# VH-VL binders against q0atu2, part 35

Target 1, 119 residues: q0atu2
Amino acid sequence: MLDKKARIRTSREYRNVFEKGKRLSGRFLIIYYVENALDNNRFGFITNKKIGMAVIRNRIKRQLRAIVREYQGQVKNKHDIVLVARAGIGKSSFEGMEKDYIAIMKKAGLFARNANKID

## First folded at step 15 (VH-VL)

Design th14
Fold by ESMFold2, fold request of step 16:
Structure th14 (fold): chain C 119 residues (1-119), chain A 121 residues (1-121), chain B 111 residues (1-111)
Amino acid sequence: as target 1 above (119 residues)
Amino acid sequence: QVQLVQSGAEVKKPGASVKVSCKASGYTFTGYDINWVRQATGQGLEWMGWINPYAGETGYAQKFQGRVTMTRNTSISTAYMELSSLRSEDTAVYYCARDYDYYETSYFDYWGQGTTVTVSS
Amino acid sequence: QSVLTQPPSVSAAPGQKVTISCSGSSSNIGDTYVSWYQQLPGTAPKLLIYDNNRRPSGIPDRFSGSKSGTSATLGITGLQTGDEADYYCGTWDDSPSAWYVFGGGTKLTVL
């Protein structure tokens, strides 16, 4: 699970990433990201009502958290990163979401070259 | 800089179909969903559905399920809305709008100029 | 009537203030965030307010928004004749399935 330090916590912090951050879109995901003033990364996860009812939205958030946890050790530090579920994501497999995440993070230049994978 | 330019007015007979185009410029077309909204004369705005132009996935308002098809051609940054089995009550101005994700919601930040579709006779 | 209820019309004199209400439910306004759209005669709608109370670039600060419970309000001060338009609230709803809901619209007349 993500460490408490690695979580974006407040709506104000989330909104800051949307307001000041860069945006990259994939097939089923969008990331917003901005440098923070901490020594570590923080991750946030967003679904909205256009995605579906709460059961669907909660399942997608759990899947995205699992993906981020798997690759968090490869991410360059000092970033706030919000993953946003995109319309249509309910049709994606876990593998599809994972591949989409990897592609977006590479495009953003957020993977560190020497980082080891952390479980 | 962001522009959504729609095809011209259409006149159709009942039972026919209409296909309205929406060409995007000034942004990465596949990066934002397109929504379609219509407005009959003297009436309010009515949401019809969305398309994810990257994935090609769609979601339609229940009222239009089975009659509407939303598609796109990513090579020319164009979204399409086709409404079949037209009736006189489908006479309206049809708008495309860009969907912008923000926090736990989204909203329509840019709109096309509208396409008038008249169904008569 | 519409899922989001707005008064059909409001009016006030130039320079005055007006408010436009938008009443919804727990499946929409009560559990999400409201946008407002302005539609000048003969034109496409334009985003006026998002995230309940934020203004896009180019929208003057005399336009404001708020939300309380399942209701939202658009406020307009310093009314000008150019503000005569239809105003729509809008938001996502997930009942019975995901869809975007507009209010019925409010015609503003500046007398």
Scores: ipSAE 0.844, ipTM 0.924, lowest interface PAE 0.8, mean pLDDT 92
Fold by ESMFold2, look of step 15:
Structure th14 (fold): chain C 119 residues (1-119), chain A 121 residues (1-121), chain B 111 residues (1-111)
Amino acid sequence: as target 1 above (119 residues)
Amino acid sequence: QVQLVQSGAEVKKPGASVKVSCKASGYTFTGYDINWVRQATGQGLEWMGWINPYAGETGYAQKFQGRVTMTRNTSISTAYMELSSLRSEDTAVYYCARDYDYYETSYFDYWGQGTTVTVSS
Amino acid sequence: QSVLTQPPSVSAAPGQKVTISCSGSSSNIGDTYVSWYQQLPGTAPKLLIYDNNRRPSGIPDRFSGSKSGTSATLGITGLQTGDEADYYCGTWDDSPSAWYVFGGGTKLTVL
């Protein structure tokens, strides 16, 4: 699980990333990201009611957290990063979400070269 | 800057179909969902559904399930809404709207000018 | 009958204040965030308020929003004749399935 220090915790912190951050969209994911003044990264996870009922939204959040945890060591430090589930994400496989995340993070310049689960 | 420009007014007979277009400019088309909303004369707004133009995935209001099809052509940044088996009660102004994801919600930040569809015999 | 309930009309004199209510349920307003849309006569709707109480750029601060429990309120101060319009609240609802719901609309008349 992500350490407490690596989590965006308050609604104000989340909204700040939406207001100040850059936005990149993939097939089923959107990221908002902004450089922070900390010595670490912080991650946030957002679903809204348009993607489905609560059980579906909670499943999606768990899957996204697992993906982020696997790759967090490859993320360049000092960023607040919010992952937003996009409409239709419930139809994606775990592997589809993972590929989407990798592609978006590379496009944002937040991953090191040749990022993989192992890297 | 952001603009949604819709196709012109349509007059249709009952039982026909109509396809309304919505051309986006001033932003990355595939990066935001498009919603369709209609409004009969003197009535309120009625949500019809959304399309994720990147994936092509859709979600429709139950009232329209089986009669509505939402599509897009990403090469020309255009979304489409097709409504079949038209009835007189489908006479309305049809709007497309851009869906903006913000925190734990989303909202319609930009709207097309509307397309009047008249269904008469 | 709308999922979100608004008064059908409201009126006040220029310079006065009005409020427009929007009543929902736990499956929508009570568990999410409300937007307000202004529709001037003969035009498309326009976003007026998002995230319960935030204004897009270009919306003057005499328009305000708030939410409490399962209800939302739009406030308009310093009324002008150009404010005559229909006003709609809207939000997502996940019961029984995910869909967007609008209030029935409130016609504002400025006498």
Scores: ipSAE 0.822, ipTM 0.917, lowest interface PAE 0.9, mean pLDDT 91
Fold by OpenDDE, look of step 15:
Structure th14 (fold): chain C 119 residues (1-119), chain A 121 residues (1-121), chain B 111 residues (1-111)
Amino acid sequence: as target 1 above (119 residues)
Amino acid sequence: QVQLVQSGAEVKKPGASVKVSCKASGYTFTGYDINWVRQATGQGLEWMGWINPYAGETGYAQKFQGRVTMTRNTSISTAYMELSSLRSEDTAVYYCARDYDYYETSYFDYWGQGTTVTVSS
Amino acid sequence: QSVLTQPPSVSAAPGQKVTISCSGSSSNIGDTYVSWYQQLPGTAPKLLIYDNNRRPSGIPDRFSGSKSGTSATLGITGLQTGDEADYYCGTWDDSPSAWYVFGGGTKLTVL
């Protein structure tokens, strides 16, 4: 699991990212990202009811946390980043989600220049 | 500015099919789901389903499963809703609406002008 | 017949306040955020309130929303003749699968 300090936790923090951040969408994910005044990144995860039943939402959330954790060290610092799962993600594979995450983060320019763990 | 422009009115016989189009502009078409909602004359709003224009994934209300098909053409930023085996009770105004994901939910922030579909013998 | 229950109609004189209720269940209103839509006669619905109580740009502060438990409420103060319309609440439900649900709609008449 992500470190406590690396998580967006309050509704106010989430809304701040939604309202002030930039938005990019992929096949399975939408990301909202904004610079923060901290020395670390914070990640938020949204799986709304459009995704499906709670068991599906929870599974997707766990998978997204795993993906973010895997690539966390390669993301540019001082960002709040919220991942919103799109409705079709429930039928996607883990690899598909990972691929989409990498693609959308690259498009956002959020990976560090020397990142070598990404395709 | 965001706009959804739908195709013109349709008149169909029972048993026929109708295909309504919804052309989007003013935003990245593949970045937002499109929902379809209909409204019979003098009645309320009824949700039909959603489509993710990025890859064409769909989710339909159970009421319309097997009878509705939602598609899109990304090259022209257009979504389509086809309803088959039409019945008189399918007579309604059909709307497309953009789905905006915000926090833990989503809402329909932009709507097409509506397409009247009349089913009569 | 609608999953969410609204009063069929409400009415008030110009300048007065009206409230429109929207009752649901734990699987919809009780578990997520509510939106409200205004539909003027002969027009498409328009987003009026989102996230229970937030107004999109261009919506005056005379319109307000709230949610408590499994019910939501739309408030309109300083009622104007131009407010005469149908109002719908809406939200997502996930039982048995994900689907969007609307209230039955409320016709607001300005006396």
Scores: ipSAE 0.833, ipTM 0.940, lowest interface PAE 0.7, mean pLDDT 95
Fold by OpenDDE, fold request of step 16:
Structure th14 (fold): chain C 119 residues (1-119), chain A 121 residues (1-121), chain B 111 residues (1-111)
Amino acid sequence: as target 1 above (119 residues)
Amino acid sequence: QVQLVQSGAEVKKPGASVKVSCKASGYTFTGYDINWVRQATGQGLEWMGWINPYAGETGYAQKFQGRVTMTRNTSISTAYMELSSLRSEDTAVYYCARDYDYYETSYFDYWGQGTTVTVSS
Amino acid sequence: QSVLTQPPSVSAAPGQKVTISCSGSSSNIGDTYVSWYQQLPGTAPKLLIYDNNRRPSGIPDRFSGSKSGTSATLGITGLQTGDEADYYCGTWDDSPSAWYVFGGGTKLTVL
């Protein structure tokens, strides 16, 4: 699990990102991101019912959290970032999800210039 | 301006197949899922399924499993819905609708104009 | 036949307030967020409310939404003749599998 300070925790915080942030879509992921007034990043995860049953949603959520933790240190600071799982993600492998995350984050320009684990 | 433009009306015999198209414009086609919803004459809305135009993955309502096929052509930003083994009960207006995710839900923010499919002997 | 239950019809005079109910279960309305769609005669549905109570751009504040428990409500104040239409609630369900469910629709007549 991400540290408490690194998590978007309230529905109000989530909605703020959706309304004020930028949207980018990948194969199985959508990210909403906006600059925050903090010194750290906060991440949110959305796995709504269109993805599948609760077991599937929970699995996907765990996998996305693992991916975010792996690359967290390479993301530019002062951002609120919400990951939204797209329809069909349940058919994707972990590696596929990871590739999609990297690709969409690169497109967003959210990785630090000296990031070395995103090739 | 976001637009979904569907193909024209269809008249089919029982047992035949129909393929309806939905051309998207005004946004990145692969960036949003597409839903299909039908409405029998004088009846309510019925969800049929979704397609992720980026991945090509689909999810169908159980009622239509084995009889519906949703596809897309990304080069022309067009989604397709094919329904086979048609019966009179399939007579309806068929809609495509863009799916938009917001917080822990999604909603259909743009709709096609609808395609009338009539099945009669 | 519809998973969500709506009254078949409601009616009121211009300027009055009407409410349309939408009843579901714990697997749909009780566990997620509701959208409302307006369908004018002979036209495609139009998004009216999302996230239980939010209005898309262009929707007047005469339209409002709320949710409590397993039920949702659409409110329309200052009723106008142009509001005469069918209204549908909708949301996602995950029982027995992921699917989108609609209410049966409510026909609003402006007297």
Scores: ipSAE 0.910, ipTM 0.958, lowest interface PAE 0.5, mean pLDDT 96
Fold by OpenDDE, fold request of step 20:
Structure th14 (fold): chain C 119 residues (1-119), chain A 121 residues (1-121), chain B 111 residues (1-111)
Amino acid sequence: as target 1 above (119 residues)
Amino acid sequence: QVQLVQSGAEVKKPGASVKVSCKASGYTFTGYDINWVRQATGQGLEWMGWINPYAGETGYAQKFQGRVTMTRNTSISTAYMELSSLRSEDTAVYYCARDYDYYETSYFDYWGQGTTVTVSS
Amino acid sequence: QSVLTQPPSVSAAPGQKVTISCSGSSSNIGDTYVSWYQQLPGTAPKLLIYDNNRRPSGIPDRFSGSKSGTSATLGITGLQTGDEADYYCGTWDDSPSAWYVFGGGTKLTVL
């Protein structure tokens, strides 16, 4: 589980990212990201009913959290980042999701220049 | 400006198939799901399914499974909805609509102008 | 028959306030967020409200939305003749599988 301080927790915080952040889409993920005034990054996860039943949504959420934890140390600081699961993600593999995450984060320029797990 | 422009009206006989197109512009086509919704004359809106234009994944309403096929051509930013084994009850206006995610929901923020499909012998 | 229940019609005079209800269940309205769509005669639907109570750009503040339990409500104040239209609520459901559900629609007549 992500550290408490590394999590977006309130609906207000989520909506702030949606409204003020930039949007980028991959095959399975959409990310909204915006700079924050903190010394750390915060991550949020959205798995709405569109992607499937609760068991599917929960599985996807767990997988996305695992992916984010793996790479969080390589993400540029001072960002709020919300991951939104896209339709069809329920049939994706973990590796496919991870690949998509890396690709979209690279496209967004959110990885540090010295990142070593994304090449 | 975001726009969805659909193909023209269709007249079909029972048992035939119809394929409606929806050309998107003003945004990244592969970045948003496309929904299809129909409306029989004097009736309400009925959701048919969605397509993720990025790789073509689809999800259909149970009512139309086995009879509907949603596809896309990314090179021309166009989504397609094909309905087979047409019946008189399929007579309706068919809409494509862009799906937009916001917080823990999504909504249809842009709609095509609609395509009238008439099924009659 | 529509999964979400709306009154078939409502009416009021110009300048008045009207409310349109939308009733669902725990698997849809009760567990997610509602959108409202306006459909003027002979036109495609237009997004009016999203996230229960948020207005897209260009929608005046005389349109409002709310949600409580398994029901949602659209409010229209300062009713204008141009508001005469059909209004639909909608949301995602995951029972028995993921699908989008609409209300039956409400015809608003401005007297």
Scores: ipSAE 0.913, ipTM 0.959, lowest interface PAE 0.5, mean pLDDT 96

